# Designs tried in a protein design chat: VHH binders against Protein EARLY STARVATION 1, chloroplastic (ESV1). Part 3

Target 1, 368 residues: Protein EARLY STARVATION 1, chloroplastic (ESV1), of Arabidopsis thaliana (Mouse-ear cress) (f4i9g2)
Amino acid sequence: RSEKSEERRFDQKMSAHGAGIKTSSSAVPFASPKSRFLSKQEKFYPRCTPRLTGPQSRDTPPKRDTGIANEKDWGIDLLNENVNEAGTNEDGSSWFRESGHDLGDNGYRCRWSRMGGRSHDGSSEWTETWWEKSDWTGYKELGVEKSGKNSEGDSWWETWQEVLHQDEWSNLARIERSAQKQAKSGTENAGWYEKWWEKYDAKGWTEKGAHKYGRLNEQSWWEKWGEHYDGRGSVLKWTDKWAETELGTKWGDKWEEKFFSGIGSRQGETWHVSPNSDRWSRTWGEEHFGNGKVHKYGKSTTGESWDIVVDEETYYEAEPHYGWADVVGDSTQLLSIQPRERPPGVYPNLEFGPSPPPEPDLPPDQPQ

## First folded at step 4 (VHH; framework vhh_3k1k_2)

Design h5 (from a1 with N31Y Y104T)
Fold by ESMFold2-Fast, scan of step 4:
Structure h5 (fold): chain B 368 residues (1-368), chain A 124 residues (1-124)
Amino acid sequence: as target 1 above (368 residues)
Amino acid sequence: QVQLVESGGALVQPGGSLRLSCAASGFTFSYYAMRWYRQAPGKEREWVAGISSSGSTISYEDSVKGRFTISRDDARNTVYLQMNSLKPEDTAVYYCATRKYVWTSGSTYTYDYWGQGTQVTVSS
C-alpha cells in the first residue's frame, strides 16, 4: 500500500506489521521479521506479481490492431443504431460495422453491434462485439467482446459484462460483473490471462476476486485474491501469489484474514523451493481477541518458532483490491447498472451512528 | 505427445568423460527448458543441471559444477550433458526432463515429462 493510505488511520495497520508484507505478518515484538534467506530472496527474487503491462495497468494486449478505431471511438450508441457499413483506409486496410436485433420468449430482446477489420495483406485482424440483453422480468445484461490476431501467431481477447437479475422490479436484485482478458505470443513462450469478478445482492453480500497468470522472460507467475463481505461487518480477504523460473526455482507469498468488529485471525506463508524440491518456508498466524490481546505464532523450516500473547490494539479497516473501473478502463463505454449499494466492510459495522450510503465506483453519467 | 529419449550411457573409468544426449519430439522444443536428473540405487531422484528455453540461463547442482556442462541444439531438438572428471559417486541412471504448462481460462496445470533414462557407471 501507499504511504498516504498508511497515514490515514491506524485502523488500517496490523499490530504485527512485517517486512515486505502490507497487512499480514507475525513476529515477536523485538525480533527481526526478516531472515538472511528472506532478505536475499526479497532483494534478488521479487515477490510474485503479474506482469507490469498486464490488465491491471489497463495496457492494450500485445499486437492489438484496431485499424481505424479504438475503444474510445466505439460508444454504447452503436447499440441504438441499425448500421451496416464497410470501407477501406488509405493504407489498404478494411473495416466493417454491423448491427442486429434478436427477440425471444418473455420479452427477451438482444441488441448488438459488431465492428472488425483486416490489414491490407490480411496479416492482422480484429473484431469487437457489443451487446445489450433484457427481458420483461427486469433482467439486463451489457457486454463487450474484443479480439485480434496476426500472422505471427500473436492473439489477444477480452470480454466484460454487467448483469442484473430481478424477479419483479421491486424484488431481490442481484448484480454480477465480470471481465476476462488474455494475450499470447506466437513467436515466444509468453502470454498472460486475467479473470476478475464481483457479485452483490440486495442484502449487502459481496464476493469479489481475481485470478491471473502469465509468462514472460522465462518466468511464470500466478496471482489470486478474493474478498468476501456479508454486509454485516464480516470480512474474509486473501491473496496467493507465486512465481517459478524455467529451471524449477519457485517462490511465493500467501495470506488470509478474517475479521468482524476487531475480532479475527490472520495467517500466511512465505516460501521458496529449489530445483531439487528443497523447501524453505516461514508460516505465521495471529488471533485477535478484540480485548487488547493478540496471539502471535509461527515457525520456519530453519528452526525458528514463536507462540506468544502480546498487549497490542488491533487496527483494522478493509482495504479493497482494485475495482470495476480499473478493470474495464473506460467503463463509461458500457452502460453501468448503478445500484445504491454499500460496499460491505468498507464502512465500520458499528452499533452506533449512521454511515454514509456508499455506491460502487462507477463512471460519471454520459450524455446521450 | 511429448517424448524424450536419452542415449550415451556407458561404463567409464574414474576421471573419464561421457556425453549424454536427449532427443525430444512432440512439442516446440525451443519453447521449453530442459533438465537433467539422476537416480542412484536406493536413493531419490536428484536434479543435476538445467538450461532455459533461450539457452541464456544455466544452472547446476553443486557437486557437478565445473565438471558437467549442459547445452542444447534447437535445430536438432536435442539437449546434451557433457560429463568430465567422472567420479564413482556419479554412477546413476540419468534422466532428461521438461515441464509443460497448460493454461485454461481459469487455471494453469503442469505436466512433467521424463525419458526412460540411460545408465552411467563409473568404475574400474
Scores: ipSAE 0.343, ipTM 0.737, lowest interface PAE 3.3, mean pLDDT 70

Design h6 (from a1 with A33H Y104T)
Fold by ESMFold2-Fast, scan of step 4:
Structure h6 (fold): chain B 368 residues (1-368), chain A 124 residues (1-124)
Amino acid sequence: as target 1 above (368 residues)
Amino acid sequence: QVQLVESGGALVQPGGSLRLSCAASGFTFSNYHMRWYRQAPGKEREWVAGISSSGSTISYEDSVKGRFTISRDDARNTVYLQMNSLKPEDTAVYYCATRKYVWTSGSTYTYDYWGQGTQVTVSS
């Protein structure tokens, strides 16, 4: 029972590292379409005429935004400590805390704090770094990066960033939030990855998304979604989720919608693939004409088909649930960053600054 | 670095039995699922059997259920296919296969690895 003594020395840090591999709440495989749709539907209901029954009716991408807002924790108080210290515990484990202050061109300033620990034999370690960045272009950044490994070879990594871009000439401001989390088992073919992003500008342009994938209990899953609002009434939303077993069975569900001024389309596919690559799918679509008419169509590999025009009002969410005013209100720590004092007559180089984060990569081996 | 080497293929009479072996190297065998496939002349490659990394999940193609048994020996880095009640229709080159998942900060990559195959002929 040495774990209680070790936890007492490192508090929550030792406890957090004891759970070396974890799966994010959204990384759950779907039920097989064959088990849910084909058997009963073919016996009792061979005809199929869908309404708005795609993933949006039960599971909308905006619900996944809450992960970023709820899980971020800005260690601003740590940046006000000027502590450089290290020690060794009675069990031979070590710990450290360090802080630093980096200066660069065009008013660049980075304040950071880092802490970590390591077991006596070096088989277990963790590091946590918090930072605040600014420059004279109006750029501001808050971030955190955490990582660790344990004696079983499990490893984990997490980063969160929130950035503000300003252009004093165009008076444009953009706020971007992003997070990445990953855990990997050292003893089995298991792990998970999660990437989230939110981007907002002062003109109402909004882009949000997530890529998640993992493997546990001989099953792999992928989940991705995106939302785009151009600030002018155009909306694009999509989701794509699928899973695969070690034995080669795959299944998934995907959809997208595009709308502007009550006119647009929705389409989707639910699919299943056997280990011998026999594919079943059911596709559906809607064309919305903005005149009280909706064209609904679809087909399946097992013989369902429909192609009809109905009288129906078009409904879609034209604006994000969380937008520019909300993110500005929730970014008080970011906005409170005080840049270096600019001498009189010295003007910022507005072309200086870090590049925007690269566009999110799609996981490999997505269904075609 | 990943290498799969099948062995045990032979000519057998209908109703006979044969045991195929696949020796694996270059990876931590116990962490990976193993599968057997076969390819008859002029036909596409067909999945035959699979066994999960833990050994707890086993699955077969319908035409071989009850006749073939897949098993693994993690201490020897070997997967086996015990074939009983062989039929002329089982004549094929048999391949073992696995899939490697590589985790990176932004992506998961999958790599399929195949053996060279071993010929099974059921005749006369």
Scores: ipSAE 0.115, ipTM 0.596, lowest interface PAE 6.1, mean pLDDT 74

Design j1 (from a1 with S54R Y104T)
Fold by ESMFold2-Fast, scan of step 4:
Structure j1 (fold): chain B 368 residues (1-368), chain A 124 residues (1-124)
Amino acid sequence: as target 1 above (368 residues)
Amino acid sequence: QVQLVESGGALVQPGGSLRLSCAASGFTFSNYAMRWYRQAPGKEREWVAGISSRGSTISYEDSVKGRFTISRDDARNTVYLQMNSLKPEDTAVYYCATRKYVWTSGSTYTYDYWGQGTQVTVSS
């Protein structure tokens, strides 16, 4: 989805009063670049996905898209059973399930459930862990981590979590969601990583973004984007994408926009660097005055330039498409977490956030 | 552990030919692109040629196109630079190089590996 916003930024077209309403604007003498210099490679599917299912069939391969606010395929029922069991499936694969309940300071409670398995020949293995956490400050968290690997060195892991923070002093609440996914080949220099986050508060502040990188077919690529809304009419959006070949050729596109009450700017750069570090670039910018006039300017290293003022209505979103009311409405599982009983006369410590014990068995960041 | 060792540099007359070799060890050679660079006296290091990990992409600096040919032998962990129609301007120390990408959950970083170089001298 985020990618649609990015594409629109580079085509120099504006919509007034929403989608489908556009003003006619004068073309710049040299059109803003489309991303001809940015070639995104196909991601590979992890080869370490288990062939065999455990007693509970789960979709273990990571999804390729990580920017969905409602990616909540929760194993909620796994948290309702306190079990520790293992066995062998009819196909010879092994499986286990275990559950735990950890308690800590300031009413901290973590309920977790983990399951995993290994193929018949031991050549592949996988795990997944689900948890809910709470304490007496109003903190609540749901999370999952999944991972797998094989004997050839292929590996993948993914996490997703959502967290509620409560400030009892101001009655301010904040909900944060994040997801991370990675897959790596053990037999070739190939892999990809994605991190995605969204944060909301009860006053309309919103931050969301993603960081992605990958390598396949002799190329590496990086993609980052962010969106910020202050809940008071300010909007910041940006994208930075670039790629590099094994032979040292690099290219990229980046842009940002900032708006407040119909006044703001957009700017960007498309660039290319040869193996000898010869750099070509094209920069463009727009100044939006909020009065039906837009100043458009740009230049390239090859001598193209433009500097014009056009009659054009500016479109910007002062509020995100998905905001506080939406996230509260679809966080039913998070909001239904029952914190443990607080004894009479015991008060939550809100001066310093609770310090829960170390989380069980999250994959560490393990570089080669 | 990664090592690149160049060989084949010599004194040669203009119009002559040389074949440079770069023997690689300490990594899975077939997974890495290989590049040749050169550095003439008093000048900065410049890129000469490159061959991708799969050999599907080959590229050259404009001044050597048609005269130099890069190739690789993955069974021998070796990259070659065949230099024909040599000119005095080709006089330089020639280096082979490769780059490794390392993955982490929050970032990526690179290790660049270079050989010690081999001297090519083309008599004027």
Scores: ipSAE 0.280, ipTM 0.700, lowest interface PAE 3.1, mean pLDDT 74

Design j2 (from a1 with S56R Y104T)
Fold by ESMFold2-Fast, scan of step 4:
Structure j2 (fold): chain B 368 residues (1-368), chain A 124 residues (1-124)
Amino acid sequence: as target 1 above (368 residues)
Amino acid sequence: QVQLVESGGALVQPGGSLRLSCAASGFTFSNYAMRWYRQAPGKEREWVAGISSSGRTISYEDSVKGRFTISRDDARNTVYLQMNSLKPEDTAVYYCATRKYVWTSGSTYTYDYWGQGTQVTVSS
């Protein structure tokens, strides 16, 4: 990549704004893009020809420590309590806790615990649900869901889950982790949504990614990224970020890279669209041959183009990531889930493919 | 349901002035940006002007800068386009528009709302 920083005018980093939605539980702050995110209303576009490629810096950390691997001290003991109780705090706020147990076909079992509260005047409320699930196929799931709302129409929710799938046909085990968070204003056309996921199998295949959306200060923005590793040395990484103003100006930046043993390619596009649908675009690509030669090419809508071969060593160092043994070690609580005793002579009912994870149980909501 | 109704279109001589109005109903007007577009016969629809939900951000197409002024009156749920120094090239049907964003788990949707248009003719 040989873009100059001055040519990258798209920088959609999530930041806590400090003015979060407050509840009696842990509130998810209203996160917004950096305040320096600028509307590209002007048609001043830089002209460029690439020279040298340095390591690409990523705004969104593509590591387990992005938040999915956090939040482990979150209510484990509640699943071991058989509680159904309610009370009132000294400030007049109310709270409740309840637990349940659901059974189904093929050894399905769900243990859950829920707690919630309401302010003394009823102006805010919150709830948290924790669960573990299992069945006779080797499926295990651990999860949490938190949400809250206030009398001004502000609302927030977050989920985190970890799932173990076992396929006896292929002797493959797969662990999937995901987290989702959302906050919406009841008085403004503003909100944000974030989703992260990590998937690993016992043979080293891995997929990581995120989807983010937000609207604040008359701008909407979207950010997606993904990483794929086949467990055999092949790597695919990509990012797609774009934004739009209320007046119809759009801009974005997207790229992907694919490598195996120092041989691979990178390609990308930086683009801008005016309210009149006038599109400016700069596309670029690199082919890395692993022999000290790199083919660099590209073009822009303003007429710039290049197609050159340079002497350059391909430097590629993947970020450290967890192997299967580390994933299993981090999943101790998930792996400790005890399935229902299977009666002699009864075998698991294995459908082809793993069960899809349940979708969040929130109705579609329209901006206020 | 969101409804936008334009008015004020007329026949004027070159150099003349017109004020277009767009009356909005069915939504909380003050929370939405408003835009004006125009379409001449045989040409694609083009953006003319826009005003943000707060009114703080205003933008114009280059050919109308200095001649057109967009404004909004949230108490009357109305957006205006004041057109001065009109040219024959300004002859078009003028449309008022707004966009709604809907956020769901893992997805976003947009709904564009348009008025039916008002004809502006600049001719001697």
Scores: ipSAE 0.321, ipTM 0.728, lowest interface PAE 3.5, mean pLDDT 73

Design j3 (from a1 with T57Y Y104T)
Fold by ESMFold2-Fast, scan of step 4:
Structure j3 (fold): chain B 368 residues (1-368), chain A 124 residues (1-124)
Amino acid sequence: as target 1 above (368 residues)
Amino acid sequence: QVQLVESGGALVQPGGSLRLSCAASGFTFSNYAMRWYRQAPGKEREWVAGISSSGSYISYEDSVKGRFTISRDDARNTVYLQMNSLKPEDTAVYYCATRKYVWTSGSTYTYDYWGQGTQVTVSS
């Protein structure tokens, strides 16, 4: 006899003609009617949190970038020009380029280039600073800082840096990347902030995460996540996202998982709080024993509850290294930094690292 | 310095109406949500109504919904609570409040500011 197994229908979002495009599964509600509050849920226990969306999210300021510098320029050639000049365009706007070279103890060297401009009436301005740093300990740093603002109080700020630490004695190298972005409206309570970091060493230890928050249309949202990998198969991942309205409605979703060789746990909570402080929550958890048994448990404030052990194979594999190489680019420029020549018989002081000077303010006397 | 001053509290008969006012100073009023709370004798302070900074979002505690109306006049830096169909259980000191958000890199803080309150008594 022929045996026909049914396909799992809920695994598929396909019609009879296979006309299913798999888009992001995390479609988040973005719209709220002007006079409505999110008190009526799709389910009694909502799983979705609203967030800032569209081009106004973390990667785009709430208002247009007022700077003329291209954010993807990577014009590190400016570090080699050593140019200090300023001028005025035909429309009356002013611009400047400035460069510097700072030397310090233990072979410390910083090369930097700054450029910026102002509209003819001073109603908008922007700056962009690039730098590279090195010393005799094997330390290397590459960075960018950009900012802009206007007379309405709108502002944006972005920084990114990559750092190499080299310990010659232990033969250990560590790379750290970080980026921060922020934009604010001067005319409304709107803005966003995003911080991202990744740290990776030669033994495969990895730590990465992000911390984000924003405010738009009288709603605030927060998102943070982290990942830790010890290079030996141990993995920790977690996410915490929540939002609130100015009137006190709050909701969120958070989860954590820890695994090593198919043994581990997951747990999470979905919650909401009304403006009158009525709280609903649903908590859940899984314990994976690596022996074909999984303990699943959970409860809600409205009486749902489960606590069962099921026969289920756990498959958990550590993901390939993800992070800066996929998102930000390669480390070619960082690795190409040329340290200052070390005189014969002079050895690096490894007891304290470089003390880079703080980036100076823009020149105090700018053309107006 | 943020200051909130409530007025309009009175003794009123059941079924009556009363309008409370809260005059704000020391901050840019139009940038802040405003809330009304009340505290009855021997009870905890409870939230009554709120209105967002733009006025687009308004919310009420269930027991006052349909009877109370919150509104704001940004030109006068004032928030109002219109109370209709008053009941004896509405007897309380009514407070207006606002919350200031302070943004820092990676963190936010809130500071609550309260008025001194105005007494509403619903009794025959």
Scores: ipSAE 0.227, ipTM 0.658, lowest interface PAE 4.3, mean pLDDT 71

Design j5 (from a1 with S53T Y104T)
Fold by ESMFold2-Fast, scan of step 4:
Structure j5 (fold): chain B 368 residues (1-368), chain A 124 residues (1-124)
Amino acid sequence: as target 1 above (368 residues)
Amino acid sequence: QVQLVESGGALVQPGGSLRLSCAASGFTFSNYAMRWYRQAPGKEREWVAGISTSGSTISYEDSVKGRFTISRDDARNTVYLQMNSLKPEDTAVYYCATRKYVWTSGSTYTYDYWGQGTQVTVSS
């Protein structure tokens, strides 16, 4: 009887070993769990996973570089020109540039420029629009939208926006930045999407994050992360990344940390699922009590486990390395937007965001 | 829209052979990976075999490896499962499946499509 039990366990091990030899793809932005759980460092006393932003990684967001178009300065320059022109390049491709200026109530002003082109045979086209907006509430906005497509059905688009919210009466100020980009194939089941955002206020509140999704070379992947600071010592950071193959192998890694005044927690999971739904996972957690004691615990489907209390100082990043003073310094173009002159004795209507455009002109000879 | 229709299920004796077919419609079949699953009475659905969009990558569950062969015919919009050396343990409803990605402005969605299933019974 005992022999039958041991024989059954042996068969289970052989099945697990067979599953264990499946290959991971190098096209995925992170290693498979099979590779990772063989690591001695990750097997015992797991540490916080590498940060996407911070002192030992990227801590400054890209400045309007979404990775799709490189001549963004042309659009900004056109905001100061009154243009409406078109032409043909030496290769037979066509181009156009135009600009406009819209005014509204409560000091609303929008200046914009647009440019675009088309290949000689019309098989590809692109366009980009740049704008700045302001009003008398202290609102300022810069934006860009770019897109392109071809006759094979391939398409791409990107947007980027930077906004200042400022309430003169309450002395509240906040700067928000965001960008999205997407590309897709017209001939293959392939494409990707990326969104990132960052928000800062004058009192130290900060929120950053990104979402990415894609499919290429018979694999799909998802990547998300976020960082939140309240400006008063609280921090929340997390990441969640996973991928799958067309044949149903899936793997991922996720973690989260929350801290305030030396008290908080960390937790995470690395996981793998075979096409036959056999799941391997390793979960870990830490509870930090702020008294020099840390509770560390975890387990895996392969029999690792720990549940200990250790004497250890809590370390975490309570403040972002890129904050309000940095963002103000990097927002020169946003801050250089000149709002319309406000007449003496006229007070702004303190609405959030830009005012609507003016009403259409009334027909001639209408009484007032 | 997307439809998957399995056929070929039958009662066969142990050691016998059977070929299942899955006819696909409503999408560009050649752009999608195809998978076979099965579900025995009182058990969860399990993956059996898969074939990539290109046909170059093929994978099997360990218990069917060497006995089952997955193939695809893109001209007929059909995926096949050739089952040899059948065992009573292979008795199940067999399902064909694929996953569709839908791209929208700023987002993606995935939809898993399943056929209605075809019954395979291996019994004396």
Scores: ipSAE 0.105, ipTM 0.593, lowest interface PAE 5.8, mean pLDDT 74

Design j7 (from a1 with S53R Y104T)
Fold by ESMFold2-Fast, scan of step 4:
Structure j7 (fold): chain B 368 residues (1-368), chain A 124 residues (1-124)
Amino acid sequence: as target 1 above (368 residues)
Amino acid sequence: QVQLVESGGALVQPGGSLRLSCAASGFTFSNYAMRWYRQAPGKEREWVAGISRSGSTISYEDSVKGRFTISRDDARNTVYLQMNSLKPEDTAVYYCATRKYVWTSGSTYTYDYWGQGTQVTVSS
């Protein structure tokens, strides 16, 4: 990874000036429902886990996983059954399962399954909905929506989606994946939000990103990153992370890199602002000429500076480690969705497809 | 609705003392950090002091350290600013403030709430 190579180069020069960022986006106390109920519910819904691409993993949205090792196809089974069941567990908690099947124009089909439960005293509840969608244009979609809440007002929700778009006229196929998660406290001013996405096309174009926001222990934090590959050797990567305390201390770290065939640039900034608005920052950059020369420059508020040209080979990864062939291989369930059978002589209307699901509100610091 | 009401502002002589109060309503006070700001005529608003929601973290602007003390009383939904050894340079309208974080589906927003201000004049 280019960032790690850059980090090793500048780690000693860019060592924290005391602006250490405490990331708390992992491990919040109210992220999930109470564990005793989760154990029972795992037998009726999939357990989501991040996908790994081997020893050098990339940040990816979590994927569907079965909570029972012997039921590989549980989600498909539920979508194939017309169920409407309810019951009580041995601990007094209640559960339900229901399913539906919606049809529309141009071969539109939506098959869904919903399940949920409540504790014996009603102090906690959860729901989970799975769906698959298709039409005659080659459109296919898988989705999951989960949510839960308790009597203290704590709540959480998450969604995971995979979408296939096909244009038979242009011979273009695209696969898009996304996941969103949020948890919040009902008794404290605390919560977090995560959004992940990855998009691929058959010609090698790739876009990945994540946005994270949260507040816990009197600190707020924001984390964003993106990666873009044009399928022709151009790469854009960036990260922007910052945090603040309720008393006005702020700190952050951001960087970006752009490369094509060994030619490009990297730049970044680490910064800190005191409650009194005193600002410290350190900026750095590299210009890579592709000829064995690299221009390196940087400065800090406290007087460090450099501006040099060195003899150095450029290192970057022009191709993503996980691309079109990988996503097609990992999208077996999406690709196996059976569209409604077309009567002989009926042709798909390639102008139309089902409406995409609603997007959540844009983050405060992004364009509308 | 979030409402902050400052009181205690007065005319005092240099070297005098004054205690400002800020009464809060419309939110769970104990879940929010509280801050004091001041603004002299023709100047921008400047931060004076802050206290975390737990009361364990307190900070001050350098020019008021050792002279001003911020405190909170969660049972009364009130934050205080005790001002000692007042100087003519402390003459300003003093504002109480807090920040609300709002979580919506897919985003977070912040809203700053301000009181109406209370005038402190330090003059002989």
Scores: ipSAE 0.190, ipTM 0.641, lowest interface PAE 5.2, mean pLDDT 73

